# VHH binders against ATP-dependent (S)-NAD(P)H-hydrate dehydratase, part 25

Target 1, 310 residues: ATP-dependent (S)-NAD(P)H-hydrate dehydratase, of Phaeodactylum tricornutum (b7fxe8)
Amino acid sequence: MKTWNDGKTIAIERCVLPLDASLHKGSSGRVGVLGGSARYTGAPYYAAMASLQAGADLAFVFCAQEATLPIKSYSPELMVAPVYSASDFDPVRLVDDMVNEIGDMLPKLHCLVVGPGLGRCPLVMKAVARVLELARSQQLHLVLDADALYMMSLPVYRSSLKGYDRLVLTPNVVEYQRLFPKSEDNNGESMEDASDEELAAATIVRKGAEDRIIVDQRQVMSCGEEGGLKRSGGIGDVLAGTLGTFTSWHAILLDREAVSTEDLPLSCWTACCAVKRATKRAFDDKRRAMTAPDVLHHLGQALDEMTRED
Key: E = the ipSAE of ESMFold2; O = the ipSAE of OpenDDE; V2 = 0.75 times the mean of E and O plus 0.25 times the DockQ between their complexes.

## First folded at step 6 (VHH; framework vhh_7b2m_4)

Design k5 (from a51 with R31S W103Y Y104F; at its last look DockQ between E and O 0.73; V2 from the best seeds 0.00; counts 0 for: pae E 14.6 > 2)
Fold by ESMFold2, look of step 6:
Structure k5 (fold): chain B 310 residues (1-310), chain A 123 residues (1-123)
Amino acid sequence: as target 1 above (310 residues)
Amino acid sequence: EVQLVESGGGLVQAGGSLRLSCAASGFTFSSYSVGWYRQAPGKQRVVVASISSGSYTKYSNSVKGRFTISRDNAKNTVYLQMNSLKPEDTAVYYCAADEYPLYFSDEGSYDYWGQGTQVTVSS
């Protein structure tokens, strides 16, 4: 399956949560975004807003204290919470406080998106690694992007997620090379290596002109939908947030026994199609002027058109 | 019918102690975060302490070390133990509950609020 038309019937059946008059707040997806630092405030906003525009009911942003006001100012729709301060004098307390703060919310989420604007401060990465372990222990679906992918390139962090099948990684070509230094980006079917066994259960979305969906070192599908001709900062964050929504819907449908864990790659493929179509619409509208907010603007309509007459 | 009822307020001398209780009925208490707010005469309502559904606690700087928040989910009750009281602690104290807490907001809005209980600390 390469374009939306090739797979839309099965994707609508297995990946799209139906709208229902009995819905209450939070029943159509609760997405957390762990990201945002003193220096990087836009990325977590794009991810969280994309989750809402793709159809999630609630989007939470867990970020540095220094990022709270900027992100809240971008949109009042986001539930923004500081979970650490960059100027804390007690490094041990910082880690414990961050883990406790985020951990308290994990049971209330369907998916945690980790990485957008997170930064690479060693103490923050240590806390995030602990949050990832806690999320796994609760069977929480994870989408790892950006700086969280850097963490997964380090063996100590990668090994803690060995065998986890509710895990989505979203590397671009460069990030993929860091994650799989002995692998070629266009030969995903034979990417065997001793360290690669640890990610065998994860769904890997290798981003590019054609997004490749890889499970157990084999490409299982690809998204060849036409995007735009402009590379714009923030589109990767939009994809991470959109994956947050479709992964949340997968978790809900899995809990209802309507789908199986084998359907997560199809959910990821569907999110890729949505973002590519939204990007194409935004590019046709704005051309060289296109930015990530334009893609966000078109995301909801693209999804509506993809699922129309369902 | 959802109800939060504060009790334990009153008049106390500076340096004394009071224990406030917030009793909840009509909802599943264990999944909620609960907070104590106070509003001093002529001032804005501010958060004093909060306790998450997982029992993680936070305190404002003005009460840290003097106040202790705790919860008893079996009794659907949250407590605020207030020690070393000062005249500045004089306020109406409100209990609030919210399933989706926002982190730190003095002008917070929660799902449920109590009616408030007066605490007056005299010199």
Scores: ipSAE 0.000, ipTM 0.272, lowest interface PAE 14.6, mean pLDDT 84
Fold by OpenDDE, look of step 6:
Structure k5 (fold): chain B 310 residues (1-310), chain A 123 residues (1-123)
Amino acid sequence: as target 1 above (310 residues)
Amino acid sequence: EVQLVESGGGLVQAGGSLRLSCAASGFTFSSYSVGWYRQAPGKQRVVVASISSGSYTKYSNSVKGRFTISRDNAKNTVYLQMNSLKPEDTAVYYCAADEYPLYFSDEGSYDYWGQGTQVTVSS
């Protein structure tokens, strides 16, 4: 499958959670975003908002204390929780508090997006590693992006998610090469990637002009939907959040025994299609002035068009 | 109907102790995070302590080491043991519950609130 039309029928059937007015709040997806530091506040916002715009009911942001006010100021729809403070770096306390605070929420989430604006503080990474382990133990769907991908490039953290099949990674070309240095040249045109046993069970969304969906070192799908001619910051965050929603839906549908784990790549592919279409719309509207908020603005409409009957 | 009912408040001397209780009904208590808030005369409501569904506890700096929050899920009750009470602890104490343990702020967005119980500490 390359274009939306190629997989529309099966994707709608297996990846899109039906709308139901009788459902309780949260039943259509609870997405957590672990990210946001004193330095980075926009990325987690874009991810969280993207999840909501894509159709999740609730979006939670776990971030540094210093990031809470900014993120809350961007939108009142986000539930923002401070989980550490950059001004109070007690190693033991910081790690334990983060793990406990986030850990208590994990059972209530359908997906945890990790990485947007997270930073690369070693203490925070240690805490995040424990959270990931906890999430895995609970079979929580995970989407790793940005600084979480950096984290996964480190041997000490990479092994923690070995064999985990409810894991989505969203590397760009550079990040992909860092994660899989033997996989491809600078052109990224290879259909088969280098062997990596540690992340073989993960679904990899290799971002690019065409987003490639890779499972077990093989490309299984690609998103050939047309996006915008401009690459703006934040689009990756939008994709991460959108993936949060679709993986959340996958989790819900999986629990209902309506789908299988093998459908996760299709969910990722669908998310890619949505973001590409949203980006195209945003670009058509704003052209060279397009930024991530424009993509967010068009995300809902793009998805509606994708899922409506002709 | 969801209810949170506080009890255990009263008048105590400085240095004394009180134990507040909050009885919950009408929802799955064990899945909720619970917090104690207080509002002193002429002041804003502030968070005192919280306990998650996983029994993770947080305290404000002003009460840390003196107050202990705990819960009994079998009784659908949360407690606040208050030791070494000070006159500045005088306030109406409120119990609050939320399904999501995200909020430890002065204006926490809790789903449910009790009516409050008066605690008065005399010098």
Scores: ipSAE 0.024, ipTM 0.490, lowest interface PAE 4.3, mean pLDDT 90
ESMFold2 (binder alone), look of step 6: mean pLDDT 81; pTM 0.831

## First folded at step 7 (VHH; framework vhh_7b2m_4)

Design m1 (from a51 with S55G; at its last look DockQ between E and O 0.01; V2 from the best seeds 0.00; counts 0 for: pae E 12.2 > 2, placed apart)
Fold by ESMFold2, look of step 7:
Structure m1 (fold): chain B 310 residues (1-310), chain A 123 residues (1-123)
Amino acid sequence: as target 1 above (310 residues)
Amino acid sequence: EVQLVESGGGLVQAGGSLRLSCAASGFTFSRYSVGWYRQAPGKQRVVVASISSGGYTKYSNSVKGRFTISRDNAKNTVYLQMNSLKPEDTAVYYCAADEYPLWYSDEGSYDYWGQGTQVTVSS
């Protein structure tokens, strides 16, 4: 599969929740975004808003105290709460408090998106690692991007997600190389990283001009939809949030026994198609002036057109 | 019909204690987050304490260490134990409920509000 038209029928059947005026307890998705730091406030906003624009009912943002006011100022639609303060240097209280507050919310979510604007503070990463373990123990679907991918490049954090199949990673080419490094022997022959098998069950979205969907070290599909000629900061965050919605819908459909775990890659492919099409619309409209908000503006319409039945 | 009913208010001397109750009918408290708010005469309503459906609690700085919020899901009731009361605690105390922890959204979006109970702390 290369373009939306190649996979449209099966993707609509297996990845898209129907619009229904009498929706019941499964709702249209509850996405959490764990990200946002004193330094980076825009990235979690783009991810959370993309989740809503892609069709999720609710988007929650768990961020640094210092990011709370900026993110609330960007949009009142987001449910934003601080889960730590950058100025709080009590290592035991910070980690435990952060884990407990986020953990209180995990049963109410369909998907947790981790990484946008998270930063690399060691205490925050320790807390996030504990949150990931707790999310796994509850079989919560995870989308890891940005600084969460950096965490997965570190063996101490990577091993906790070994074998987890409700996991989506969204590396670009450089991040992918760091996650799956190659090594050479004395004669220069390549060797696979011994830890590659740890993430074999995850769905990997390797971003680029063509988004490649990889499971168990094999490309199972790709999205060759045309985007735009401009790389804009924040489009990766838009994709992470859109994946948040499609993995939430996958979780809902999985719980209803309407799909299987093998359909998660198709959900990720569908999200990639949506973001590429929204980007193309935004680029056609704005050209060199395109920014991530333009992509957000077009995301809902792109999805509606993709999923509309004639 | 959905109702939140506060009780336990009254007159107490400074340094004393009161326990407020917020009893719910018409919905299941176990799935709701509940909080206490207060409004002093001529002042804006402000948060006092809240408890999520999972039991996670938050307190305003003015009451930390003196007030304790708790819940009894079998009785569909949330309590506010108020110790070491000060004249500044004098207010009408309101109970509010929402499906999600109250600190995520604006007060105008909460699903339910009670009618309030008067607490008066005399010097």
Scores: ipSAE 0.419, ipTM 0.782, lowest interface PAE 3.6, mean pLDDT 88
Fold by OpenDDE, look of step 7:
Structure m1 (fold): chain B 310 residues (1-310), chain A 123 residues (1-123)
Amino acid sequence: as target 1 above (310 residues)
Amino acid sequence: EVQLVESGGGLVQAGGSLRLSCAASGFTFSRYSVGWYRQAPGKQRVVVASISSGGYTKYSNSVKGRFTISRDNAKNTVYLQMNSLKPEDTAVYYCAADEYPLWYSDEGSYDYWGQGTQVTVSS
């Protein structure tokens, strides 16, 4: 599958949660975003907002205390929780508090997006690692992006998610090479038969002009939808959030026994199509003035167009 | 009907102790986060302590080390043990409940509120 039209029928059937007026709040997806530091506040916002625009009912942001006010000021629609403070120098308290606060919410989430604006503080990384382990133990869907991908490039953290099949990674070309240094040639083409046992069960969304969906080091599908000519900051965050929604839907549908774990790549592919289409629309609208908010603005419309019955 | 009923307030001397109780009814208490807020005269209502459905507790800096929040799900009750009380602790104390931890939402969006109980600490 390359274009939306190629997989539209099966994707709508297996990846899109149907709208139901009888549904309660949260039934269409609860997405958590673990990210946001004193330095980075936009990325977690874009991810969280994207999840809502894509169709999730609730978006939670777990962030540094210093990021709380800024993120809340961006939108009242997000539930923002301070889970640590950058000024806290007690490593034990910082890690334990963070793990406990996030851990308490994990059972209520359908997906946890990790990485947008997270930073690379070692203490935070330690806490995040424990959260990931806890999430795995609860079979929570995970989407790792940005600084979480950096974490996965570190051997100490990479092994924690070995064999986990409810895991989505969203590396760009550079990040992909960092994660899988032996898997690509100099031209960025995936070499078949490179074995990475640690992340083999993960679904990888390799971002680019054409997003590639990779499972077990094999490309299984690609998104050939046309995007915008401008690559603005935040688009990756939008994709991460959108994936949060679609993975949440996958989780919900899985619980209903309506789909299988094998459908997760298709969910990812669908999300890629949506973001590409939204980006195209945003670019057509604002051209060189396009920014991430414009993509967010068009995301809902793109998805509606994708899912409308002819 | 959902109800949160606070009790245990009163007059106490500085350095004294009080134990507040909030009895909940009409909803599945064990699934909710609960907390205590207080509002002093002429001041805004502020969070004092909260406990999540999972038992995780948070305290404001002003009461940390002096106040302890706990819950008994069997009794559908949340408690606030207040030790080493100070005149600045004088306020109406309110119990609140929400499906999510209280720090995730604005105060105005919480699901349930009690009517409050007066705590007065004399110098």
Scores: ipSAE 0.025, ipTM 0.493, lowest interface PAE 4.5, mean pLDDT 90
ESMFold2 (binder alone), look of step 7: mean pLDDT 82; pTM 0.833
ESMFold2, look of step 10: ipSAE 0.000; ipTM 0.343
ESMFold2 (binder alone), look of step 10: mean pLDDT 81; pTM 0.827
OpenDDE, look of step 10: ipSAE 0.025; ipTM 0.426

Design m2 (from a51 with S50V S55G K64E; at its last look DockQ between E and O 0.60; V2 from the best seeds 0.00; counts 0 for: pae E 8.5 > 2)
Fold by OpenDDE, look of step 7:
Structure m2 (fold): chain B 310 residues (1-310), chain A 123 residues (1-123)
Amino acid sequence: as target 1 above (310 residues)
Amino acid sequence: EVQLVESGGGLVQAGGSLRLSCAASGFTFSRYSVGWYRQAPGKQRVVVAVISSGGYTKYSNSVEGRFTISRDNAKNTVYLQMNSLKPEDTAVYYCAADEYPLWYSDEGSYDYWGQGTQVTVSS
């Protein structure tokens, strides 16, 4: 499948959660975003807001204490929780508190997006690794982006998610090469013979002009939707958040026995289509002045248009 | 009807101890996080301690090491053991409940609030 129209019918059936007026708050998806440091506050915001704009009911942001006020100031719609502090640095306490607080929330989430604005603090990474292990043990859907992808490039952390099939990675071309150095030739074409057993079960969304969906080192789908001519900062975060919603929906539908784990790539593909369309609309509207908020603004409309019955 | 009822407040001398209780009714207590807040005269209400549905606890820096929050799900009650009380601990103490086990700095995040109990610490 390349364009939305090519897969619209099956995607709506298997990836889009139906609207139901009888549903209580949270029934349409609870998305957590683990990210945000003293230095980075925008990325987790874009991811969390994207999840809401895509149709999730609740978005939680687990971040550094220093990031809490800024993120809350961006929008009152987000539930922001400080899970560590950079200023009061007790390494043991930092890791344990972070793991315990996030761990306690994991059962209430449908998906955890990890990485936007997370930073590369070793202690934080240690804590995140433990959180990921907990999430896996609970069969929670995971979307890893940005600094979480960096984590996965490290052997010590990569092995923790071996064989996990409710995992989505969202690398750009450079990140992909870092994660899978033997998988692509100099021209970016997949070399079929490289086996990576550790992440073979993961769904890879390789971001680019054309987003590629890869499973077990094989391209299974591509998003041929037209995006904007401008690549602004934050669009990757928007995609990560959007994937958070669609993976949440996948989790919900899976629990209803309405879909299978094999449908996860299609959910990812659908999310890519939505973000591309939103970006196109945003670009058409503001051209060179387009920024991530513009994409967020158009995300709901794009999805509505995608899912409307002709 | 959802109710949170605080008790155990009163007058105590500096260095003394009090134990506050918050009795909950009208909702599934075991699924909720509960926090204690306090409001001193002329000041904003601030968080003191929180206990999650899973039993994870957090404390403000001002009370860390002196106060202990605990819960008894069988009794639908949350407790705040306050030791080594100081005059600056004088405030109306409120219990609040929320479905999600998060440490909130924003008072508006909690679903339910009690009416408060007065704690006065004399010098």
Scores: ipSAE 0.019, ipTM 0.499, lowest interface PAE 4.1, mean pLDDT 90
Fold by ESMFold2, look of step 7:
Structure m2 (fold): chain B 310 residues (1-310), chain A 123 residues (1-123)
Amino acid sequence: as target 1 above (310 residues)
Amino acid sequence: EVQLVESGGGLVQAGGSLRLSCAASGFTFSRYSVGWYRQAPGKQRVVVAVISSGGYTKYSNSVEGRFTISRDNAKNTVYLQMNSLKPEDTAVYYCAADEYPLWYSDEGSYDYWGQGTQVTVSS
C-alpha cells in the first residue's frame, strides 16, 4: 500500500471508529500528551489539538507548570495541567509528584503521547521513565516522539519497554539511526545489536518523504501520499497527536474484540496518510507561507474526505 | 438518583475547627474526583481543596496547612477538616464530583454538585 486509495477500504473497516451517538463523553478517544517545558510550549499544543481534530473526544496535556498558561491560551479546548515546576525544583519530590499526577489519569486514557517539547533534563526523564513503566503495567498504548525517542536511545530507559507491543515510535531518519545504530565488538567484528531485539515488538513510523511502517525491523507498509514542498516545525507534532487518536481507536476496537494487535500498523499508516493529505492541502493554500497551524486547520477536512462513503 | 449532601457547617469562633462531610450516593464514588468549593457573600465560587479518585490532593494557597481533605470510599464520603479558622473562611461550602480530576476541567462541566452548607466564623 502506497497511497490512501490503495488501502482505504480496509483502513476504514479496521481503524476508523464510527461516528455514533454516545452516552459517555470520551468514548471516541481519550488522549494524553506528556510534554511541554518552560522553553517548548507549542509542540504539546500541536499534538493535543491534532488529536482533537482527528476525532478524539478529549485531549489532556501534562506539562511543566511554566507551560500551562501559554498552552491554555492557545486553545481552551485542551485540558492542561502542570505535573512539575522548574521554578520550584525539588529533585526528591519531582519524580513522585509527576508519577502521582499522571498515574491517577492513566486508567482513564486510551493512549499516552510522550515527548513533544519535553526537553532532556535528566530528572524529568527519570520521572517520565517511571510514568512509562506504570503505563506499561496497565497495558496503555504509547506513542513516543521527539525527546521520548532520545530517552529510548539510552539503554537504561529502553530496557523498561523491552517486548512491549502497544508501543509506537515515530523517528525521522536521524532519530532512527540513533535508535538502531550499527555495532561491532571490540575486535572489529560485527555483532547483533541487542537494542534491536528490545524494540522489536514496537510499531515504528519512520518519517520521511514516504513514511515507512516498520515492525521487527521489516517494513510492512509505507505511505507515499504527497505532502508539501516546505518543511515546517510542528508537523511532526501534528502526526504524533494524530497517531494518538488512531492508536486510541485501535485500543477501543481491540477491547471490543473487533480487531487484533496486528492492526496497529494499519492504524499508524492511516494517520500518516491523513497528515500527508492535510499538509498537501495546507501547502497548496499557503505555499512558502505554510506553517504547522495551517496543517492543523486542514486536518479535520482531510480526514472527513478520506472517511466518507463514496 | 445521584446526590451529594454536605453537612457539618455551623457557627464557630475564630481559631476554631470544623469538619465538613460530603456524602455521595447513586454513582461509583471510588472512580470520582471530589472537591470542596466555597462562595463568600458577593463573591464568585472558588476552589478550596480537591482529592482525586486515587487520593492525590491539591489545596488553594489560602487554606494550605490549615485544611485537610480526605476520603473514605467505604462510606462514599469526602471530608474537609478545617483548623485555625478565620473570619475570611466564612462562606457556603459546596462539594463537587467529576470523573476526571477537578483541576483539569471547567466547573461548568463537572458531573455533580451538592446544595452547600454554611460556615460562619465569628471574630
Scores: ipSAE 0.011, ipTM 0.536, lowest interface PAE 8.5, mean pLDDT 86
ESMFold2 (binder alone), look of step 7: mean pLDDT 81; pTM 0.836

Design m3 (at its last look DockQ between E and O 0.67; V2 from the best seeds 0.00; counts 0 for: pae E 12.0 > 2)
Fold by OpenDDE, look of step 7:
Structure m3 (fold): chain B 310 residues (1-310), chain A 122 residues (1-122)
Amino acid sequence: as target 1 above (310 residues)
Amino acid sequence: EVQLVESGGGLVQAGGSLRLSCAASGFTFSRYSVGWYRQAPGKQRVVVASISSGGYTKYSNSVKGRFTISRDNAKNTVYLQMNSLKPEDTAVYYCAADEYPLWYTPSEYDYWGQGTQVTVSS
């Protein structure tokens, strides 16, 4: 299964949440994005907005206080929550406040996207680790990207998600090598003792010209949809957010006993197809002037076209 | 019908104490976050304190250490204990409730009370 047409029927059936006019607010997916720091505000916005454009009803952004105003200024559609302050380096307070604030919201989410614009502050990572543990304990679907992938490259944090099967990772080629040093020759930058067993239960979306879906160290699917010729910043964030929506839908469908955990890779594949198509459309429209907002603009249309019944 | 009814407001001298109550009805109270807002004359409505459905509390810097928010789910009531009151605390105090934590735009909150007047004299 490589192109959308190859898997369209089964993907629509198992991955796309049907539209229902009787549905209440939030019933089509509640996506949280844990990211955004004093330095990075765009990434969490793109992820959160992508989730909405993909069809989620609600998008929450958990970010640094310093990122709150900027993100709110980008769109009124996002619910933005400050969960820590970059100016407050009380370790106990920062970690506890962050964990408590996010922890209260976890039961209300269908998916938590972690990583976009998160930064690499050790205290923040410590808090995020606790959040991930809480999320796991609640069987919450997780999508890890960007700085969260860096976090997972660290053994101390990687072990917390061992065996967790409601986990999606979205590494690029370099990040993949970092996470799985035994799988590829990474010129010595990888940890020699890294065990692939810790993340074996995760669904990996290896990003590239052709996105690869990997489960248990095996490629199970690939996205052969044509994308744009330009790689702009933020496209990865768009994919992360889109995955947030599709993972949320998977969670909802799973709760309805309409699908199984084995369908998660297909959901990821579908998301990849959507983003590639959106990117292609955006590129065709603006070519060298294409940026992430253009991809966001075309994401809804791409999905509509994908899901239209002939 | 959903209702939030504030009580406990009044006139108090500086340094005094008041306890506000917000009685909720018509919705599943235990699932909601509840907060107190205040609006002084000529000023914008601002958050004072909030308590999540999970019991996590937040306070504005202006009231931290003086005010305490608590909830009794059995009584569907939220309380605001206000100690060491100052003239600048004079405002109409509003109770708000939302299914989600009260950290987004107040205009989107599910429910609001009618408010109770708190006046602190110098």
Scores: ipSAE 0.026, ipTM 0.398, lowest interface PAE 5.9, mean pLDDT 89
Fold by ESMFold2, look of step 7:
Structure m3 (fold): chain B 310 residues (1-310), chain A 122 residues (1-122)
Amino acid sequence: as target 1 above (310 residues)
Amino acid sequence: EVQLVESGGGLVQAGGSLRLSCAASGFTFSRYSVGWYRQAPGKQRVVVASISSGGYTKYSNSVKGRFTISRDNAKNTVYLQMNSLKPEDTAVYYCAADEYPLWYTPSEYDYWGQGTQVTVSS
């Protein structure tokens, strides 16, 4: 399955949540984005907005206090909550504050996207690691990108997600090699203490001109949809957020017993197709002027065209 | 029918204390966050304190250290203990509840009480 037309029938059947009348807030996907720091505020915005544009009902941004005002000023559509303050650097208090703030929300989410704009402060990573442990204990689906992938390259954090199959990782080729150094044949380097099998159950979206869907170090699908000729910053964040919506829909369909856990890679493939097609539309419209907001603008239309019967 | 009913307001001398109560009915109280808000004459309604469904509390800077929010899920009630009251605390106090609140964004709560007047005299 290289293009949307190759897998359309199965993907619509197993990965797309039907549009239904709902009397209850959040029935069509509740996506949280844990990310955003004093220095990096755009990334979590792109991820959260992409989740909404892809069809989620609610998108939450859990960020540093210092990122709250910038992100709220980008769009009133997002439910933005501070979960720590960088000025309060007490390791125990920082961890407790984040865990308490976001931990009560975890049971209310279908998917948590972690990493966009998170930064690499060791104390924040420690707090995020506790959040990931809580999310796993509740079987919450996770999408890890950006700085969360950096966390997973560190042995101290990687082992807590060993064997977890409700997990999506979104590395580019460089990040993939950092996460799976033993995956190279005949050549390359390895991290002596790293274990490629720790994350073998995860669904890997290896980003590139062709997005590769990998489980247990084997490519199971690829998305060869044409994107654009320009690589704009923020498109990776759009993909992370779109994955947030499709993994949320997967979780909902699992609860309805309509799909099985083996369908998560197809959900990820579908999200990749949507983002590639949205990027192609944005590029055809803007050419050299294309930026991530243009991709966001086209995301809903691209998905609608992919899933319409007419 | 969803109801939030405030009580405990009144007139008090500066430096005194009051305890506000917010009794809730008509929804699954344990899943909701509850906030206390206040509105002084001619001003916008602003957040005072909030307590999440799991008991995590937050306070505005103007009341931190003086006010304490708490909840009793068995009684479906949230309390605001107000100590060391100042004339600037004079306002109508409202409780509000939402399952998915952003605790510093007062305009987005689903349910509101009728308000109770607190007046602090010099």
Scores: ipSAE 0.000, ipTM 0.375, lowest interface PAE 12.0, mean pLDDT 85
ESMFold2 (binder alone), look of step 7: mean pLDDT 81; pTM 0.829

